# Ledger of designs, part 6: VH-VL binders against Large ribosomal subunit protein uL6 (rpl6)

Target 1, 180 residues: Large ribosomal subunit protein uL6 (rpl6), of Picrophilus torridus (q6l1b1)
Amino acid sequence: MIKWTEQAEIKLPDDVQATMENNELKIKGKLGEASRIFRDNYVKAYIEGSSVKIATSKNNKYTKGIVGTWYSETKLLIEGVTKGFEYHMKIDFTHFPMRVSVRGDKLIVENFLGEKSPRSAKIVDGCKVSVKGDRITINGIDKRKIGETAANIERATYIRHFDARVFQDGIFLLKGEVNE
Key: E = the ipSAE of ESMFold2; O = the ipSAE of OpenDDE; V2 = 0.75 times the mean of E and O plus 0.25 times the DockQ between their complexes.

## First folded at step 1 (VH-VL)

Design pA1 (framework fv_pimurutamab)
Fold by ESMFold2-Fast, scan of step 1:
Structure pA1 (fold): chain C 180 residues (1-180), chain A 120 residues (1-120), chain B 107 residues (1-107)
Amino acid sequence: as target 1 above (180 residues)
Amino acid sequence: EVQLVESGGGLVQPGGSLRLSCAASGFTFSSYGMHWVRQAPGKGLEWLGVIYSGGSTDYGNEFTSRFTISRDNAKNSLYLQMNSLRAEDTAVYYCARDSEGYTLPAFDIWGQGTMVTVSS
Amino acid sequence: EIVLTQSPATLSLSPGERATLSCRASQSVSSYIHWYQQKPGQAPRLLIKDASNRATGIPARFSGSGSGTDFTLTISSLEPEDFAVYYCQQRSNWPLTFGGGTKVEIK
């Protein structure tokens, strides 16, 4: 029979609920619900009592890495549904005044380096993006999704075929998270 | 158990200033984004702005220069500072909580509202 | 800003009838529309989240549907307490905006 050895345990706070269905860990707290797909042949996550446990059927360097990743992701899901995350980005330009706005599920950048065609960045579902002055704020409960949104925004203002020391134009991440 | 109570409304002369307060109880105030929404007599709802749990703010376009939202987490209180008031600012002002924070900014808990009348 | 247009402005019906309220967005809002009910002298009450998810404690006669730019709130059989003003609200983009409201009144 397959032998599973418990490698990690994450105790759930009293006001947080977890469910595991079809290899998807779903965590619900006061700020909402967030989930991750935890699928692997030799590593499994499961609910026991008020804890999320991670077990392996084969102990090696690769499965230990997966355990560490799932442990970290589970903790971030708990933090997200209880406290939330807020990322800050700064709009910088030196030669061309760029215009940044949010339209539906996209952030639109106009006049980047004087370009005629607008650039756009996908805002990942579950994220709220707002622009005020030279600051962009991304709010969400899923750290992976807000990180993906920030990366999309940075890519929208990526400079190629230029000497980066001369042009500082772009939109850059300032903070990983803010909680008060 | 979960409750929001506004105060500070009243009669103000045009050009004057007024500060509204919203007292929160029954939940962990510091973890929620909080909003201000107003409603002129006989009119619809108008979103004023938000202060996120991290302290950053966003406003409706017409409110940016005259209105400031702030919070004091130690006192479980939300504030709206209103300057250069006009007759058109006459309304009931509500504070409201995000029901599921950043992911679903739906307003699940509302205060009873406080009336601001701007008249001479 | 995203403009939400509600129609009709006033809907006159009798108890037991079906009410269908529309909310149209000037731009796509995906499924990110909420519905609220407001009775005279009271604060609004959350009914439906993200187009179709009924809020806690809301009777099954209330349902929402739609995506993109066209959304509908349906009350399958009006009860006396349902005669109120209904507002839609979008969460797709900042600033947050509300529709102008639909008043459901007794005929």
Scores: ipSAE 0.000, ipTM 0.466, lowest interface PAE 14.6, mean pLDDT 83

Design pA2 (from pA1 with heavy chain S99L E100Y G101D Y102F T103W L104S P105G; framework fv_pimurutamab)
Fold by ESMFold2-Fast, scan of step 1:
Structure pA2 (fold): chain C 180 residues (1-180), chain A 120 residues (1-120), chain B 107 residues (1-107)
Amino acid sequence: as target 1 above (180 residues)
Amino acid sequence: EVQLVESGGGLVQPGGSLRLSCAASGFTFSSYGMHWVRQAPGKGLEWLGVIYSGGSTDYGNEFTSRFTISRDNAKNSLYLQMNSLRAEDTAVYYCARDLYDFWSGAFDIWGQGTMVTVSS
Amino acid sequence: EIVLTQSPATLSLSPGERATLSCRASQSVSSYIHWYQQKPGQAPRLLIKDASNRATGIPARFSGSGSGTDFTLTISSLEPEDFAVYYCQQRSNWPLTFGGGTKVEIK
């Protein structure tokens, strides 16, 4: 039988439950459930007692990298389901006042650089986007999904052409989840 | 003898950048997670971030946009790149070894610290 | 982030007395609290890991206890070298956070 050596242990908080099925780690907490697929030939993650453990059958630079990644991803899943994540973005314009609103699963930007056609950004499932004045707040329990939503919003206001006039118009990521 | 030695600190103007180094000796550096912790004069300890043996990183939320942790296992060296420095970044910066190898969370070996002063 | 509140901010005691330092977490950290000692001009030193386990080389007069949200570091009989600042730190959730510290000073 393959010899597995434990490399890492993540103790689950008292208010968190974890399950591991089909190489998918599911973490459940007061705010909901989030998951990650952890599949590898030489690295495995498993539940033992009240901990998530990561073990290797081969000790080399590649497996150490994977263990580090799965360790940090597991911690983010726990943080997400217990506290959640909140990203803040700022709406900036220099000449044309842009109007930002949420419509269904999209954030809509009107009047960007005076453009007649609105721009849109997809809001990834599991994320809640709120617009208040010049601030946008993205809330969710899965940091990867809120990061993807923030990136989608930034790209929606990307200025495509190189211009001698530096336009600072756009929607930019501010401080991430930190407060409270 | 297990030892960590920081270098690269000094006086820098607001908005400037600095790269700190931490030289490790006496242990298998490549096997350990390594942390950066800072302490402002007369204040408490503040965790900045960690780099695991495999190269992945985690940061305190305040530091993700301005600070980058990296390592060079062949040189047994850890680095902290600091950009857009502010007066409130004035502190002693410590590198520290994770007690549990790859398993992060406790710091059993610390460097002596290097002072970074951000002022005009 | 998990906030750790240390109390009291300052303990004024004499050598030979017992010191009791508290660390309270804003939410459960199970048993994953570490304690550090820092003397002026020096780097911190790990004393206790995971609530109650003494680090290598730490004298028996240092002990830790607690679970959930309330933790205690006890120094059974203060020696002159023990007058320092003590910090608790949690590893239960990320980011890692430290308490504000308790200064143990000579009366």
Scores: ipSAE 0.000, ipTM 0.437, lowest interface PAE 21.5, mean pLDDT 84

Design pA3 (from pA1 with heavy chain D98E S99G E100Y G101F Y102D T103W P105S; framework fv_pimurutamab)
Fold by ESMFold2-Fast, scan of step 1:
Structure pA3 (fold): chain C 180 residues (1-180), chain A 120 residues (1-120), chain B 107 residues (1-107)
Amino acid sequence: as target 1 above (180 residues)
Amino acid sequence: EVQLVESGGGLVQPGGSLRLSCAASGFTFSSYGMHWVRQAPGKGLEWLGVIYSGGSTDYGNEFTSRFTISRDNAKNSLYLQMNSLRAEDTAVYYCAREGYFDWLSAFDIWGQGTMVTVSS
Amino acid sequence: EIVLTQSPATLSLSPGERATLSCRASQSVSSYIHWYQQKPGQAPRLLIKDASNRATGIPARFSGSGSGTDFTLTISSLEPEDFAVYYCQQRSNWPLTFGGGTKVEIK
């Protein structure tokens, strides 16, 4: 029988519930439900009492890294369902006024560097993107999803140019962008 | 109990101004985004604008220059300043709480509404 | 702005019957549709949030479904108190917009 050795324990706040089904950890709190898939051959996460526990069947550099990652991700899921997260981005343009809007599950960027074809960025499910003036706000309870949405938006405005110092147009994360 | 109560409605002449108030009780007012929604007699719902928990605002396009939303967290109060009123602004005005989180824009608690009539 | 079209405008049914209400968006709104119920002289009441999630205290007979541009509110068996106007609302883009409403009236 495989021997599992407990490596980490995350105690759940009294107002938070957790379930584990098909390698997916679901955390429920006052702001909603967020989940993460924890699948590995040598590391497992499970619920015991009021705690999420992480155990390993082998002790090596690989499993130590996974334990650390799952520990941090579990803590972020708890924070997300109790407090939520907010990312702020800024719209910067130098030569042509950039027009940014949300259309369904995409953020649309028009007139980027005067380009005729609009650019678009996928808004990950569970995120709300709001555009006001030169600011973009991404709200959600899953930090990974809002981070992915922010990366999608930044990527949509990449400048592949020989002289990047002349053109600094784009949409970028502001410092202090989370409410933690 | 969680409650929102609007006040300040009434009869005003075209071109006039009016300030509506919304008094909140039973919850931590400062933690929620607050919205104004109106409904003309016999018509559907129309969103006017929002003030987020952080204090920034967004408006429906036709309201940006004439309407201003503000809040006083110490008094648990939300306000709508309406200027240059037109006959088309005649409606019941509701304040509404942005329920579960600022990003959801789902209105879980509504006031009973206050009637604004714009006529000569 | 995103236009929401509700159909039918009026639905005449008897208690015990199933009601199916439609909301169509002029462009994709993902799953970001909320449903409200409004009775004469009263403020609206939140029923369903983000297409399919029942709000607190809403009976199980109310359910929502759909994604993209086509959404449905279903009342599995009408109770007398369910005869009201129902509105859909999108939160996908600013400004926030509501549908024109569907009136569910007693036959």
Scores: ipSAE 0.000, ipTM 0.468, lowest interface PAE 15.8, mean pLDDT 84

Design pA4 (framework fv_pimurutamab; at its last look DockQ between E and O 0.05; V2 from the best seeds 0.00; counts 0 for: pae E 19.4 > 2, placed apart)
Fold by ESMFold2-Fast, scan of step 1:
Structure pA4 (fold): chain C 180 residues (1-180), chain A 121 residues (1-121), chain B 107 residues (1-107)
Amino acid sequence: as target 1 above (180 residues)
Amino acid sequence: EVQLVESGGGLVQPGGSLRLSCAASGFTFSSYGMHWVRQAPGKGLEWLGVIYSGGSTDYGNEFTSRFTISRDNAKNSLYLQMNSLRAEDTAVYYCARDTYDILTGYAFDIWGQGTMVTVSS
Amino acid sequence: EIVLTQSPATLSLSPGERATLSCRASQSVSSYIHWYQQKPGQAPRLLIKDASNRATGIPARFSGSGSGTDFTLTISSLEPEDFAVYYCQQRSNWPLTFGGGTKVEIK
């Protein structure tokens, strides 16, 4: 007989709906729907009343870590579907002016280090990217997808075989922003 | 019901300033990006700028130095500060809500009725 | 900036006829075109999102298609309330831009 002990509770706002199916927590709010897979042998997440609850069948440092992670992820899903997230990146160049534009589901970087071939970064589904001057803004409801988009953009301007003392060109995450 | 109501339009002299307001109701204002769009008499629509839910702003290139978008989430209000106005700024000014629909992006699903700004001597 | 060219500037038709409106982008916008309807003295109304997705409450007679640089808004059979100005808008690149509009008027 497995005994589950409740470790955490996240109360859902009145305008937010949650469903749990096949170890996937789906949170739906006015801005859209976002989900996370919460699968573990000793930790479970479930819906009870107006709350998401997290329980463990074993109490140790491993399960406590997972509870903390799922708690934080659930709060971020709720914040995302109610308020959304906004990340800012800076376009920085030293030797060659870069041209950055959004084309469909990709961010295109032209003239990176004088390269003739454009570089591109996938904009993850669920993110909106805008470029203005030396700033890139990424908006979305899923913080993981925004982070992945930012990482894709940073990787597109990665300098693999150059001396870092000479080249600092790239596109870098400045700060994650969430509305208050 | 979801609604946006603009106010503050009127007659202003060239070189003058004017502040427009947009009052939001029926939705969680702080969660949405908000836009300003204008339309000169008998002409098409022109995007002015946006203020995101996080508070950052972006503008059309010709508006950055003269126009400022701000918001007051406690009052459910959006503002457009217009400075150094020219005859060419004569238009109906609309506030509009971004869908923030990450599948369709930067579409304007709710609009105010507009407020007329006339710049003339 | 991306320039959107709408054609024709004016489309004169009778109720019951099919209307086909064009929006052409100066560079590829993928599928990132929205369509709006505006009646005299009124604010615009969102019709179609990302080329082909009807907005909430929009009748099935409105449909959108296209990708890249060429986009079409089709009204399969014009109703009296459909005589209005229609605008396309791109979200592919900054700044956001609108087309010059197509006026659909009674013949």
Scores: ipSAE 0.005, ipTM 0.544, lowest interface PAE 12.0, mean pLDDT 85
Fold by OpenDDE, look of step 2:
Structure pA4 (fold): chain C 180 residues (1-180), chain A 121 residues (1-121), chain B 107 residues (1-107)
Amino acid sequence: as target 1 above (180 residues)
Amino acid sequence: EVQLVESGGGLVQPGGSLRLSCAASGFTFSSYGMHWVRQAPGKGLEWLGVIYSGGSTDYGNEFTSRFTISRDNAKNSLYLQMNSLRAEDTAVYYCARDTYDILTGYAFDIWGQGTMVTVSS
Amino acid sequence: EIVLTQSPATLSLSPGERATLSCRASQSVSSYIHWYQQKPGQAPRLLIKDASNRATGIPARFSGSGSGTDFTLTISSLEPEDFAVYYCQQRSNWPLTFGGGTKVEIK
């Protein structure tokens, strides 16, 4: 029989509920539900009482790393469903005024570097994107999805054929913060 | 005055083709995305597709293979090419201007009067 | 696609009364809902943008509220010209979709 040793404990706030099914940790709070798959041969996460616990069958550098990651991600899940996250991005153009807008689940960038065809970035499900002036805000409860959306936007405005030192047009992440 | 005027509607047989036009006036046409929306008699509104100011397009899933949206900025005109028409395509077809404001959300703020398309044998 | 369900299908009221129209989304659309008014024989007219913002020229008696999946259009006091069909529309996901509409008719 494999001996499991508890390595970490995350206490759940009173207004947060957690479930573990098929190695997927689901955290539910006032803002919604977020989830993460925690699967490993030597590390397991489980719920005991009002805590999420992480245990290992081996004690080595690898399992310690996984425990730390899962610990941090669990806290982020809790923070997301209780407070939410907001990312801020900046629209910069120099030579060609670009037009940025939300169309369905895409962010559309027109006239980027004078291009006739618009560029687009996928807005990940669960994220709300708003464009106001030269600022873009991304709101949601899942930090990973927000980060992915921000990455998609940055990627969509990546410059390939122009000197980036001269053409500094693009959309850039400024900061990410937890809503207060 | 900002205005959109659709034309080209009429009677067509099943399997036929029809090209609708939308003439824009009173605004800088080339700066706006344009949409097509249809409404079957006595029914609700159905979004067909959009053409961006840059000329790219997106369609409803049901229309990608049969409908094509295009524009001629020099003529301030929007077009909807419809092929392989079916009885269920019978509807009033509207062109609508996409709102663009960097400070607010976007919707369809200007509509044409619509043009009727009847598909019947 | 996102399905928008409007209720009631028909709303019979008298001038001066308050009208409350509902639009429910099959999944969360954040605040990406617009409202349109359509009178018989006319094209739709934009009323509300992004759940709660009145379009230019729209009277103050029209207001919108809601977020996520439940949205409401309210006409505080119906005028004779307000009897029409009202549609909600989402721009959260492709393809763009409309609700089935609510007909506000004179009682």
Scores: ipSAE 0.016, ipTM 0.563, lowest interface PAE 7.9, mean pLDDT 92
Fold by ESMFold2, look of step 2:
Structure pA4 (fold): chain C 180 residues (1-180), chain A 121 residues (1-121), chain B 107 residues (1-107)
Amino acid sequence: as target 1 above (180 residues)
Amino acid sequence: EVQLVESGGGLVQPGGSLRLSCAASGFTFSSYGMHWVRQAPGKGLEWLGVIYSGGSTDYGNEFTSRFTISRDNAKNSLYLQMNSLRAEDTAVYYCARDTYDILTGYAFDIWGQGTMVTVSS
Amino acid sequence: EIVLTQSPATLSLSPGERATLSCRASQSVSSYIHWYQQKPGQAPRLLIKDASNRATGIPARFSGSGSGTDFTLTISSLEPEDFAVYYCQQRSNWPLTFGGGTKVEIK
């Protein structure tokens, strides 16, 4: 018989519903549904009453780390489906004007460093991207997907033909402007 | 050929509503910001608002409560929903394509022919 | 918001003459002024972007200059097709605004 000791509890707000099946926690709120797979040999997450609970069968540094991570991820799932997330990015250039636009599931960058071929970045499904002036806004209910989209956009303006220390053009995440 | 064609204008009573359409052809509509601009008879031009390629909008100050700009990229169409119309809204309404980029944008390089909206009893 | 004042309201000239049209902003707009031409019954036509850059297909007789608050559109030698109303437009601040127009007409 394996003893599972409760290590953490996250109370669900009245305006969300949660299910757990096959180690996948799904949380649904007014903005939609988000999920995470919580699988480990010594840590499990489950729903009891109006709470998500995290328990361990062993107490060590490894399992304490996982408990902390799953606790934070659960809180982010709840925030995402109730409030949503928003990242901001800035378009920077010194010599070559960029034209930045959204086309379907891609952000298109034209004339980066004078290049004739456009560069593109995939907008991860579930994210909405808008371009306004020299700013890009990424919205969604899943913080990981927003982060992946931001990373794709930053990588699209990677400088391959010039020393990056000489040319600082690109599209960059603005730290500290999230969750407006 | 790149062109914009407005439609949906006509006579409407004060307090009424009207939805204008702008059909785009000859260019990748989804890549451009689009604007609405109006001109009262015998008067100058007045900017109403913009919808960006990603769907966000900015409006002239007095238009945010009564006018709504939307787009349908699958149909290459731009729309202006006008509510609570008043006599001073009588004008020719143009849709216009933005040359938009962060250095040379917010110039209108392609205009439609305009559609007349008359608000009177 | 930025008010653009165009002068004169009407400019009466003959073909072959030089036209000088003024656009003054209520505050600095750097170089962010566009110029348009509008003939009767037609939509406006973009002439000049950002004070001095001719749009594609615009004849060389059209030129623009200025910065800050004072801007000029010059037509070096008027052709019969140049008699129209001209508007300036700023893109420095929201909302975008147009000047009141200058009508260039045959004397």
Scores: ipSAE 0.000, ipTM 0.454, lowest interface PAE 19.4, mean pLDDT 84
ESMFold2 (binder alone), look of step 2: mean pLDDT 92; pTM 0.945

Design pA5 (framework fv_pimurutamab)
Fold by ESMFold2-Fast, scan of step 1:
Structure pA5 (fold): chain C 180 residues (1-180), chain A 121 residues (1-121), chain B 107 residues (1-107)
Amino acid sequence: as target 1 above (180 residues)
Amino acid sequence: EVQLVESGGGLVQPGGSLRLSCAASGFTFSSYGMHWVRQAPGKGLEWLGVIYSGGSTDYGNEFTSRFTISRDNAKNSLYLQMNSLRAEDTAVYYCAREEYGSGWYDAFDIWGQGTMVTVSS
Amino acid sequence: EIVLTQSPATLSLSPGERATLSCRASQSVSSYIHWYQQKPGQAPRLLIKDASNRATGIPARFSGSGSGTDFTLTISSLEPEDFAVYYCQQRSNWPLTFGGGTKVEIK
């Protein structure tokens, strides 16, 4: 008989549905469906009534940290399927005008530091990337996937063998942008 | 009921300008990407462009210099500004909502009734 | 841009018959094809998402299949309301593009 103690409760909005199957929490709202895998030996998430609940079988600093993380992730899933997320990135160059375009599931960077070989960044499934002028916009319902896409884009313009004080070319995330 | 209603179409002289409106109701307009799609008489569908929930835009290659998409979330309205119109721009213009779910590129689940623009002298 | 070629341009069939519509892409689009139905004087209606997933409210007689460059929309048994023009659309690359359409008409 394992005794589970409820540690947190997230009330679902009326237009949001949740399911819990195989350690995967799926949240469905008007903008779509997003999910997270919540797997741990001492922490479980489950659906009861119109709420997502998080319970522990051991109460210690470790399990309290996981409860906090899953609570925050669940709230982000709800926000994503109801409001969505939008991240902005800026294109900066000094001597060689880089050309940025989206082709299928990749963002392509041409003429980076005058390089003849294009660089590319994987656009994570569930994200839409658009380029306008010096701005790149990433839209989606899953904040983790948007963050991963932004990181992929930043990495595509990483300068490995140059002093950053000399070369400041790249594509950078503008953190804190509002969704609309 | 989720609805999109276009207005502002009509007869325009070549070289002229026209602004189309699309009024949205029954959903949280500010949360959705909105598209314009046109259809010339007896022809197929042609994608014009999109405005994302945050206000940034993308256009088909042939439309970037002459067409501008904008939105007013407080009025639940979408706009298409058309400049330097040509006879080949004669078409029914539809506004459409992009369904979220599998990525922003998802399908157009709600369409307006369309508004006819005729470019003729 | 990705060009989508739909064939045939016109299908003349009777109610109760099976309709098979083709959409071919100029380059691979994985499974990123949507299908729409348009009746005369009406706006298009979404039928199938990402090659094979029926949209909300779409009857089971509509099905989609395919991957890569070759896609098919099948109507297993035509109802009177199914006589319309059908368009495919790709979401694999910018700009978004539609096929030229296939008209399904009463024989």
Scores: ipSAE 0.000, ipTM 0.482, lowest interface PAE 14.6, mean pLDDT 84

Design pA6 (framework fv_pimurutamab)
Fold by ESMFold2-Fast, scan of step 1:
Structure pA6 (fold): chain C 180 residues (1-180), chain A 122 residues (1-122), chain B 107 residues (1-107)
Amino acid sequence: as target 1 above (180 residues)
Amino acid sequence: EVQLVESGGGLVQPGGSLRLSCAASGFTFSSYGMHWVRQAPGKGLEWLGVIYSGGSTDYGNEFTSRFTISRDNAKNSLYLQMNSLRAEDTAVYYCARESDYVWGSEDAFDIWGQGTMVTVSS
Amino acid sequence: EIVLTQSPATLSLSPGERATLSCRASQSVSSYIHWYQQKPGQAPRLLIKDASNRATGIPARFSGSGSGTDFTLTISSLEPEDFAVYYCQQRSNWPLTFGGGTKVEIK
């Protein structure tokens, strides 16, 4: 018999539901459904009543670290399906007006440094990207997917082999008030 | 009050040209992508194209050579230039604004004009 | 282009009945389907965004569901003002496309 000791409990809000299947925690709320895979030999997450609980079969610094990570990820899933997340990015250009648009599942950047070929960035499933003037807004319920989309957009305007003082063009993530 | 008002429709002969206008009010026009959508009598909706806040455009495949979308942000106006018109271009033409609602995509149309009728007939 | 097929073409129902409208995509569109209502002589009205999110001012009797290629718009109990044509639209790929519409008419 393996003895499991409960280490953490996250109480679900009344309008949020959780399920566990194949080591995947799925959280459903008014804005949708988001999930995370929680696999470990010595740490397990499970649903009991209206709570997500995390337990360990071995108590050491590594399992405690995993408990902390899963606790934080579960809280982010709950926040995502109830409030959602919003990231802001800014379009900056020096010499050539950059034209940014959303086409299907891609963000398209035209006229970057005067280049004839457009650049593109994949918009990850579950993210919504809006371009207004010099600002890009990324909305979604899964913080990891929003972060991946933002990274894809930044990467699309990466400048190689050049001194940053000469070329400061790009699309950059803004630190600010986010709807988290 | 956020609104869009189309104008410029009418009767035109096959092979002719027409320029439609869409006047925007009640919002910061320059910040939004704007679309044109048409509807033939008794038929469904057909997307024509878009002009983004940054000025780039995209069109449905059948419209790229004959139709041009432009905007004048100083006048809060959107335009559709239609050339080489055919009988099958007979439709009500709507301008529409991309939604900025948190959980709506850029390609959801939350504000529509009343439409302007274009009839292509000899 | 992505083709959206709406069925049935016409639903004949009475006030108070439930309406279920289908929209099927020729390839996966994730959750990127919007729904619109159009009454004769009027411009379309946005109802549902990204499969399941009601637009501002839309009554709770309207709900959307689905993902991938199979989407449904449900009106839980028809009001007289709900008899109209309903269109789905995808935003997954360019060009943007609409379904052929479903007409909900009084039986």
Scores: ipSAE 0.000, ipTM 0.456, lowest interface PAE 15.8, mean pLDDT 84

